# Ledger of designs, part 36: VH-VL binders against Peptidoglycan editing factor PgeF (pgeF)

Target 1, 264 residues: Peptidoglycan editing factor PgeF (pgeF), of Synechocystis sp. (p74606)
Amino acid sequence: MTMGDDLWGWQNINGSPYLTCALLAPWPHAFFTRAFYPQLPEQLITYLDPQGKAFRVKQVHGDVTLTATEIGQTPLAPDSTHPPADGIISDAPHQGVWVASADCTPVLIGDLIGKRVAAIHAGWRGTKARIVPKTIDKFLALGSELKDLRVALGPAIAGEVYQVDPWVALEVGQSVQAVQKLATEEQQWDHLSTMVNPPVLPDAEPEKYRLDVRRINQLQLLELGFAQEQIAVAPHCTFQMEELFFSYRRTHTKEVQWSGIVSY
Below, E stands for the ipSAE of ESMFold2; O stands for the ipSAE of OpenDDE; V2 stands for 0.75 times the mean of E and O plus 0.25 times the DockQ between their complexes.

## First folded at step 14 (VH-VL; framework fv_canakinumab)

Design q5 (from p1 with heavy chain D107N; at its last read DockQ between E and O 0.87; V2 from the best seeds 0.81)
Fold by ESMFold2, look of step 14:
Structure q5 (fold): chain C 264 residues (1-264), chain A 122 residues (1-122), chain B 107 residues (1-107)
Amino acid sequence: as target 1 above (264 residues)
Amino acid sequence: QVQLVESGGGVVQPGRSLRLSCAASGFTFSSYTMNWVRQAPGKGLEWVAIIWYDGSEKYYADSVKGRFTISRDNSKNTLYLQMNGLRAEDTAVYYCARDRGYPEDTNYFDIWGQGTLVTVSS
Amino acid sequence: EIVLTQSPDFQSVTPKEKVTITCRASQSISSYLHWYQQKPDQSPKLLIKYASQSFSGVPSRFSGSGSGTDFTLTINSLEAEDAAAYYCHQSYSLPLTFGPGTKVDIK
């Protein structure tokens, strides 16, 4: 039984496609495509909740998640009108939380009971720093229970095309506690390369590897105690699906797509 | 005192190699993406190469790809440019420049070195 | 590759007069366009970032405008110390590119 494809649905607004996830059906949400460029969250939220207010951060590939209230209390990033962070948690109804991506994993989270929602930008640096587990910890500190959370890992660059240096693959892999606890790097490489659905793949270049960042984030969530049914992983590759997504690795331009979720 | 100081330039025959260094001081070098930019005598500025703040990715102008290698040693606060197969067209003053891009990004250059002259002549 | 062109190539200007330099991009670069000044025998110095934002310590006579493909650097009242070459630079995409430069001299 494959949960990923059954959970993901294409939607359309005036000929422009976007993606939704069945695990997040209680909340207005979207993984928008390139077709919505150059619209920003302040415009895009009207498709999801006309009463909603959009919240954004200046993404810095870090491990910080802010509440909507904390955004107004945090100094702005240099050259930006937003504070630095890579995740946002809602703290009131009708708040849309948004992240931009062009290969990094957009993660949307909903709390069925506590009603909080989150959006996380999880690139390899944020994944190495465990931004997703840290955001889950923040949900728990705010009174959420793990069993009530639903997590969708959206379109991102696929491991089969994401070439990286060895130290990147290893250090990101070590963010999985089962890997970190192994006694030697040889054991860590072996585990990462030979487990079912391995997050580290070989590359044709002898000093390169391929890294599946979504798979690493999924492993981190499973280690926290999430059931498989609480996690959806999009099979969509932003690099390979150029008609639908921008990809920084493909074009080296600054265009992004937005993903967002709105609290009730 | 924030500064960048290039070294390693000189006169060299076509086909030979040189390695340029750029010593950084007065700031946290490992927080910044770095670039090499060159300027042929009497000519304009030409971007040569970029390396992310942690060394994770490197990119090159087409005119130097396959011949030049950018690298960095964050423990020594030093940026490098290995130049192989030098040609007359590579004759220029070479500048290192600090990029104010966020991680995995590039933007404007706020600090430039004084430059080092490379002359490729038979 | 995004090509930047500049106009004029050279201008000689009476002190206190207005200088206008244009930069055109071969495709839209939003506001990822920056201006540098290079005085004779010196390294380039940043003047304007993001098309229109003055960099710290830059005299108020320097201003920038534009978005998309058409950009302008203006020196509202030229001073003797402003004799220099001026370059636009796009940071929208790799490979990074510079305009060919505009040399400004004092009459």
Scores: ipSAE 0.722, ipTM 0.886, lowest interface PAE 1.7, mean pLDDT 94
Fold by OpenDDE, fold request of step 20:
Structure q5 (fold): chain C 264 residues (1-264), chain A 122 residues (1-122), chain B 107 residues (1-107)
Amino acid sequence: as target 1 above (264 residues)
Amino acid sequence: QVQLVESGGGVVQPGRSLRLSCAASGFTFSSYTMNWVRQAPGKGLEWVAIIWYDGSEKYYADSVKGRFTISRDNSKNTLYLQMNGLRAEDTAVYYCARDRGYPEDTNYFDIWGQGTLVTVSS
Amino acid sequence: EIVLTQSPDFQSVTPKEKVTITCRASQSISSYLHWYQQKPDQSPKLLIKYASQSFSGVPSRFSGSGSGTDFTLTINSLEAEDAAAYYCHQSYSLPLTFGPGTKVDIK
């Protein structure tokens, strides 16, 4: 179960569909689908802003978010033409920031007043490391106010089908401060499994669980003081909707879809 | 300084089990995805299994799925391959190979062990 | 699975001659193609990563090219020590797969 279903809408370019979120309506943005593969951000940006410059990073499943300026100042990742990071924040108009994903959660952020935007790649590892809260902290440090931020969690593998080992579910769950504060692991498991829209679900296989990474990210945001109305969670599952999305868990290939937002 | 050393190979009868080990040194073992690759006598290379750096996921070739189990102990800098239900066609030199890349990414094998020979014969 | 083929299977070459080995993938693998050298009674060694990037310590006479489905390993001015089997490897998708190998002998 996800929040903000009515906020999500489908658009198309020459018959190819992509997803938008009404919460981010002030900014050109897109959660692109497999129909746009193998186009890269440098090409995709033209659909959102013909004057825009595309920024992307070498995603490493970490917790680092760079500004567009910092991207040009950061050493390149090994075997890459981009610096290592998993989030990007704009720092000028007409900057399109992009992340690639299959099953991992793409996060787009817009600041209504400060006008900065962000794209974050939040897999379970980045989520565990609290990449979204850390990115929010960076927004605040740059002068943004929490109340002005809008966050959209895009298509990702749904909790209902994302099978993980118990330790993964627990460690990711413990990234939520309220969970971490519970005295015992048993209490933590109970909380993660019984709360409204639980991020951890049982699995038919013993010693396996289903993990909702988007829900964890949502909980992290709520703990920061976000109102529910500031956060949109896509109901779309990359694993189940194979006609629209790539899924590594499904096919074990390197195809990805790009998610981007452009500052103004 | 960077090194992988396989052990545990030997001669075994069909249907039996064998456990291979790969000891890593000279690098942060826990940061790297690891693979097993085998080579039958006089034949080419065949990928066998992969395990993520943190052991969170494992994948196998169809030829060994259901029979082999890849695992690792990062505290011991050791990779394992549990081989059950061994067949004659499993006869090969087994290499452990380091995957140079980031999490959940499959890349090239930059470090190989010397290999350990497994012979399955009646 | 992605099937890799190589050509030729075998070639005998005079020292200082140019050697060309081709690897073809059954479907596009972008640049996720790597080359390995294996000398007799030795473990494989990485030569080229991502189609065209030379690995550290690899002599400059080795080079790789290609993308998509067609790839080439080139040895300029073959040396006696280059007698070996050469394998291409794709890391684009699971299962990971290797080419059947090309054996290079010295005349």
Scores: ipSAE 0.897, ipTM 0.942, lowest interface PAE 0.5, mean pLDDT 96
ESMFold2 (binder alone), look of step 14: mean pLDDT 94; pTM 0.959
OpenDDE, look of step 14: ipSAE 0.818; ipTM 0.910
ESMFold2, look of step 15: ipSAE 0.689; ipTM 0.878
ESMFold2 (binder alone), look of step 15: mean pLDDT 94; pTM 0.960
OpenDDE, look of step 15: ipSAE 0.860; ipTM 0.927
ESMFold2, fold request of step 20: ipSAE 0.689, 0.675, 0.695; ipTM 0.877, 0.874, 0.879
ESMFold2 (binder alone), fold request of step 20: mean pLDDT 94, 94, 94; pTM 0.959, 0.959, 0.957
OpenDDE, fold request of step 20: ipSAE 0.897, 0.897; ipTM 0.942, 0.942
ESMFold2, last read: ipSAE 0.432, 0.657, 0.693; ipTM 0.772, 0.863, 0.879
ESMFold2 (binder alone), last read: mean pLDDT 94, 94, 94; pTM 0.959, 0.958, 0.959
OpenDDE, last read: ipSAE 0.865, 0.866, 0.892; ipTM 0.927, 0.927, 0.940

## First folded at step 15 (VH-VL; framework fv_canakinumab)

Design t1 (from q5 with light chain L96F; at its last look DockQ between E and O 0.86; V2 from the best seeds 0.00; counts 0 for: pae E 2.7 > 2)
Fold by OpenDDE, look of step 15:
Structure t1 (fold): chain C 264 residues (1-264), chain A 122 residues (1-122), chain B 107 residues (1-107)
Amino acid sequence: as target 1 above (264 residues)
Amino acid sequence: QVQLVESGGGVVQPGRSLRLSCAASGFTFSSYTMNWVRQAPGKGLEWVAIIWYDGSEKYYADSVKGRFTISRDNSKNTLYLQMNGLRAEDTAVYYCARDRGYPEDTNYFDIWGQGTLVTVSS
Amino acid sequence: EIVLTQSPDFQSVTPKEKVTITCRASQSISSYLHWYQQKPDQSPKLLIKYASQSFSGVPSRFSGSGSGTDFTLTINSLEAEDAAAYYCHQSYSLPFTFGPGTKVDIK
């Protein structure tokens, strides 16, 4: 079951709104809105931690998460000033880690004891590749404990309006282990469509489906052993809330909002 | 060497259909988003359609929406453009063009084919 | 859609002279502006990407500048082989659009 609106709150800087999550209250963090465009993490970090250093990567819709240290050691992506990855984990205090998104799911993580934080860009491709579980594995390898992690899935395109081809819905659904274990695709479709808060729904258009990428990420986390109370899922839809968020599906522009969290 | 080769062009009457192909070689075709761009005789360039590297998304110019279908077969390293309900204004050289980067990030065309001529005439 | 305009439409230039072509967007496109060269009876070739980055193999006499709505392609010293049409292209939003083109002839 999803932690709803009670965990999510709006803040503002000079009248510009941004979203926060109560699960991540121990850390300066923000799911920024379109009001902050075109500011970059190097500028936005000043609103969260004046002493903070911003880290970002060249997002490639993959499953790689780098530590802040590894970012400095990894070759740059072609035509970029940053290495290719879709997740970042801090490894020292005053590190702000950032991801950009429009419709894709921004994920912020905090470790209450280990003190590491993370930002993950989880589109349907990264989700299919299980980038969040892989990032959690990296947390554990670095000494974190699962029980100490808090995860917030930020504003993204909602399952209500995210129309995809059948094969996309199925492949992303199959990233959930319980689904993959089912013997037939028919059984998999049935499970994905009939479970509580189903991640896959039929669409009015024939041979199209609606996909809830945040729900898939939540299911992946639950399979890892996360308690429901450790996970917050934003009810905000980037497609439907055009006054606050950019949406590629809506406007097909290059505009994005930034989500970040700072370690201490 | 990296190469794109268009084929399938010709002379057709209005209302008829035609299917263009673009054969890719010298690179990992399945890793690249692809585009069709056309150029009417003596005129400028017009973007026609785009298809994601994995075929997951397609978008069209308004001028061809509902009539043209972009598709690809990555196992054959081939891009296609199915053109239905052809009109005189569709007369053009049609180029396939390789797209650099991801749709959300880049979309400049670094490799072009030689083009194939489509003439729609009664 | 985002409309691109170019100036001039046509330019006849003496070899070794400087050529300047302007591209203007109907709205801000950040740096998502690219330049192509098309010689007669040839396919377009990429010259400049992201407003100012030269593509591989492009002669140093070609350069690009600008951001937002106003962009410029410059040929510092025109050579005979540079006779061609030049198009700007925006990739900021779908549908992608091109400028109408600038034809450069050798005087």
Scores: ipSAE 0.803, ipTM 0.903, lowest interface PAE 0.6, mean pLDDT 95
Fold by ESMFold2, look of step 15:
Structure t1 (fold): chain C 264 residues (1-264), chain A 122 residues (1-122), chain B 107 residues (1-107)
Amino acid sequence: as target 1 above (264 residues)
Amino acid sequence: QVQLVESGGGVVQPGRSLRLSCAASGFTFSSYTMNWVRQAPGKGLEWVAIIWYDGSEKYYADSVKGRFTISRDNSKNTLYLQMNGLRAEDTAVYYCARDRGYPEDTNYFDIWGQGTLVTVSS
Amino acid sequence: EIVLTQSPDFQSVTPKEKVTITCRASQSISSYLHWYQQKPDQSPKLLIKYASQSFSGVPSRFSGSGSGTDFTLTINSLEAEDAAAYYCHQSYSLPFTFGPGTKVDIK
């Protein structure tokens, strides 16, 4: 297994690049790039597991995670052929779970012992609503143990370029319990802006801040008791790396990249 | 039952400001993303601005960027358009339109108001 | 910015006959195209969403088709109340844009 900064590896299929994470090496997985557009999970899964079945949801920027079985039991979202959710947990072998992103954080999770895997779409709204901790709770309810989980936070818009309104930065920051417990908003702002590797950064424009959503998700996981070696955070920015990724903030178009992980 | 009613239109001189309101009723306003669309007399429809259901993101047509500000007050079920530095080419009927509430999602306009006329002339 | 064109600009059609209106996008917009009807002195009303899906309460004589760059609105048997302007609208990319409109009159 690769240690430290060598956790993230570029792979190629016929010259089309995609990322893998060494922390997830036991499972076929990928953070695909724009080079695979317009391929969908039903095609992309064949690169990972020729026997696999792809599962996906209608992402609504919420906090719901469904098992593969629950997907078939959940009413479809309006105007969609998929039920509404923002996360998926596998419940049988050869299930690929997939999320689309174009700045929001794709989170892939594997359980070394319980063998189930998950994919989560974690934008700032889902992060504020704590979709990642809620999904971890669902793993635990299904019999997983926290020490066996490995989490990769994939390419997303970087905090250094993600301009947001102050209320967005503050409310997302308050999803970290250490922040929420502080007595005043002034203390909360100070903590978010001055901690090591701060999730909230200043912006040159008055009345704006920059928000590192991956860092907030990392903080939420650490508070749940994850060891740092159980969490990998991709340094890749979908906004800044235009040749590799679509970014909704950059172009305001609906193209996405897919990230997926397949259970054994 | 579902209704959108625009108000605040009128005749103004170039360079002046005007604020439009759109009163919503018969639905949960805070669940829906809202748009402004305008139509110059005898011309087609032009999209002007959008604001997400929670007010978190706002986007504008290039022709109005820096001059117009979209906003909403979900406690009053009201959408606003602040129009500064008005020009003759801003003369139009202004409609508010309801669409889906999800960020980065597909937007079609299922409910429209009756419109309010803004005339910019000397 | 995605430009939409419509053809024809105007047509005068005998009652009960078929009306065809074309919308073309300057780049692929998948199926993120919607059609609106605007009768004289009225607000627009949604007819078709996502290229081909009829909106609730729209008469069955209205249908839409197409994907990518080429889209069609069809009125199978024109009725008197269908005299209106028709606009296509893309929601694939900001800024959203409309076609210039097609006026349909009864002959």
Scores: ipSAE 0.539, ipTM 0.814, lowest interface PAE 2.7, mean pLDDT 93
ESMFold2 (binder alone), look of step 15: mean pLDDT 93; pTM 0.955

Design t2 (from q5 with heavy chain E104Y; at its last look DockQ between E and O 0.89; V2 from the best seeds 0.00; counts 0 for: pae E 3.2 > 2)
Fold by ESMFold2, look of step 15:
Structure t2 (fold): chain C 264 residues (1-264), chain A 122 residues (1-122), chain B 107 residues (1-107)
Amino acid sequence: as target 1 above (264 residues)
Amino acid sequence: QVQLVESGGGVVQPGRSLRLSCAASGFTFSSYTMNWVRQAPGKGLEWVAIIWYDGSEKYYADSVKGRFTISRDNSKNTLYLQMNGLRAEDTAVYYCARDRGYPYDTNYFDIWGQGTLVTVSS
Amino acid sequence: EIVLTQSPDFQSVTPKEKVTITCRASQSISSYLHWYQQKPDQSPKLLIKYASQSFSGVPSRFSGSGSGTDFTLTINSLEAEDAAAYYCHQSYSLPLTFGPGTKVDIK
């Protein structure tokens, strides 16, 4: 048994299940399932905070996190009513911050003292670009302290089924500084594949690997100085649990689930 | 001016190979997902293959899977289609098309090349 | 794979009259349906995106409607230059698919 398994709880609204994390208990939050589709954050926030205002962005698989105020100051993405970004930090009470996913990792963050919350969309591209560490840096610049932060990495495609090309696995792995500092690619591959709970796994197809993006994000957080108790990692796989989650890798369709957290 | 120009078509015997190229100009090629679409003489449009803007994902129509390979060289602003094991039913005009799925998506095709003819005959 | 069908296969239409072309999807594709025009010996050109949104520079006589499984392209008053083949295309799911086309000629 591991400490992470006790942190995740299933909740229900009218027969529709959603997931919560005990590390984030001070804040209204949810990792919603496919059962809530096609509801949008503007509707979903009423389950969490009827007084809350929903904030979202046009996700572009990048490394940018905006405050709620900065959303109003940022030019809109092409063909969208939202600015381009992949993370949002609250800057006032009763702000719900939301990300969509269908295999990429939804990351929810709460600041126990500073009261700020964040939602991050962390796919392999954003993880390679270190969106989570960059968002933590933004919390610190706003006056947060690292010891006060609580981070939940939600349902995503599991490493055991996430086939990628070698260059993807290696370049995402190099976003972990302990890996990047190794002198040769051979050493980097060895480290990524032999550490405890390795983020890179073998694939039966030649010249393919499997990549655990949640594990890479966890490693990035640990290198920033987070204690293990500040980080929760969901064991749920969006690809394998088709009854609960949409998965782009499984169906190549446009449906998503939403995850959100509300400041108070 | 935004432009796509295909090349590499011609007459080839069944079982042989051809490599098509699509040269892009007038826009940031590396920001766009790209597609190949073909049209047999007197017939409709048939989607062939797609490649994401950074080359990370590639997908194919069932009729060409295992025989055709889509690729791109973003430093040369060029899209490619390697066509192996060609058959008579592959005879078509081949178009490259710019996908407006921004940036990690597929939607509509706003720019098409003029096409290059591939004829597979004995 | 999502199959698109179009109706009719062919229309011969007097100038100034209304043309209606339908596209039906084998399953719901929301509004991820796009329309293209292909004039004789030319490459396709985008007319309508997302079922109903006109692309830049497209004459106002062209309009699109529908969602889910049933979609319509309308040419409100046919002009001579509109003689062409018309194709629907779904971008909801891979593999991407096109309808078989509708040929519109002037009577």
Scores: ipSAE 0.497, ipTM 0.807, lowest interface PAE 3.2, mean pLDDT 94
Fold by OpenDDE, look of step 15:
Structure t2 (fold): chain C 264 residues (1-264), chain A 122 residues (1-122), chain B 107 residues (1-107)
Amino acid sequence: as target 1 above (264 residues)
Amino acid sequence: QVQLVESGGGVVQPGRSLRLSCAASGFTFSSYTMNWVRQAPGKGLEWVAIIWYDGSEKYYADSVKGRFTISRDNSKNTLYLQMNGLRAEDTAVYYCARDRGYPYDTNYFDIWGQGTLVTVSS
Amino acid sequence: EIVLTQSPDFQSVTPKEKVTITCRASQSISSYLHWYQQKPDQSPKLLIKYASQSFSGVPSRFSGSGSGTDFTLTINSLEAEDAAAYYCHQSYSLPLTFGPGTKVDIK
């Protein structure tokens, strides 16, 4: 069961709104809205930590998460000033880690004891590749404990409006281990469609399905041993809330909002 | 060498269908988003359709939406354009072009085929 | 859709002269503007990517500049082989769009 809307609150800077999550209250963090476009993390960091340094990567819808240190050691992506990755973990105080998204799921993580934070870009491809579980594994390898982690899944395109091809829905669904263990695709479809808060729903259009990428990420986290109370899922839809968010599915433009969290 | 070769063009009557192919070689076809671009005789370039590297997304120009279908077979290194309900205004040289969006972005076209001529005439 | 316009439509230029072609977008496209050259009976070829980055193999006499809505392609010293049509192209949003083209002839 997902922690509801009561965990999410709106803040503003000079009348421009941004979203915060109570689970991440110990850390300066923000799911910024379209109101802050075209500001970049290097500018946005000043609103969260005047002493902070911003880290970002060239997002490639993959499953690689880099530490802040590794970012400086990784070759740049083609035609980019940043290395390719889709997740960032801090490794020192005053590091703001950032991901950009429109419809894809921005994930922010805080470690209450280890003090590391993370930002993850989780589209359906990254989700299929289990980028969040892989990032959690990296946390653990760095000395974190699962019980100390808090995860917030930010604004993204809602399952109720995210239309995808059947094979996409199934492949993303199969990234959940419990689903993958089922013997037949028919059983997998049934499970994905009938479980509580199902991540896959039929669509009015024939041979199309609706996919809840945030729900898939939540299921992946639960399989790792996360308690429900450690995970917050934003109810906000980037597609439907056009006054606050950009959506590629809606406008097919390159505008994005930034999500970031700063370490102590 | 990196190469795109279009085929399937010809003369057809209005309302008929035609299927174009684009054979790719010299690069990992499955890693690249592909486009169709057409050019009417003596006119400029017009984007027609795009398909993601894995076929997961397709988009079309309004002028061809509902009539044309872009597809690909990565196992055959081939891009396709199924054209139904052809009109006189569809007469053009059709180019396939490789998109250098990395990897899920739309950017510039660095490789073009020689084009194949489609003539729609009664 | 984002509409691209070009100026001029046509120009006849003496070799060694400077050629300037402008491209304007109906809205900001940041630096997602690219330039192509198309010679008669040939396919288009990429010249400039991202407003100002020369593509591999492109002669140094070609350069691009601009951002937002206004862009410029410059041929510093026109060569006879530069007779061609030139198109700007935006990849900021779908549908992808091209400018109407500028034809450059040798006087």
Scores: ipSAE 0.836, ipTM 0.917, lowest interface PAE 0.6, mean pLDDT 96
ESMFold2 (binder alone), look of step 15: mean pLDDT 94; pTM 0.961

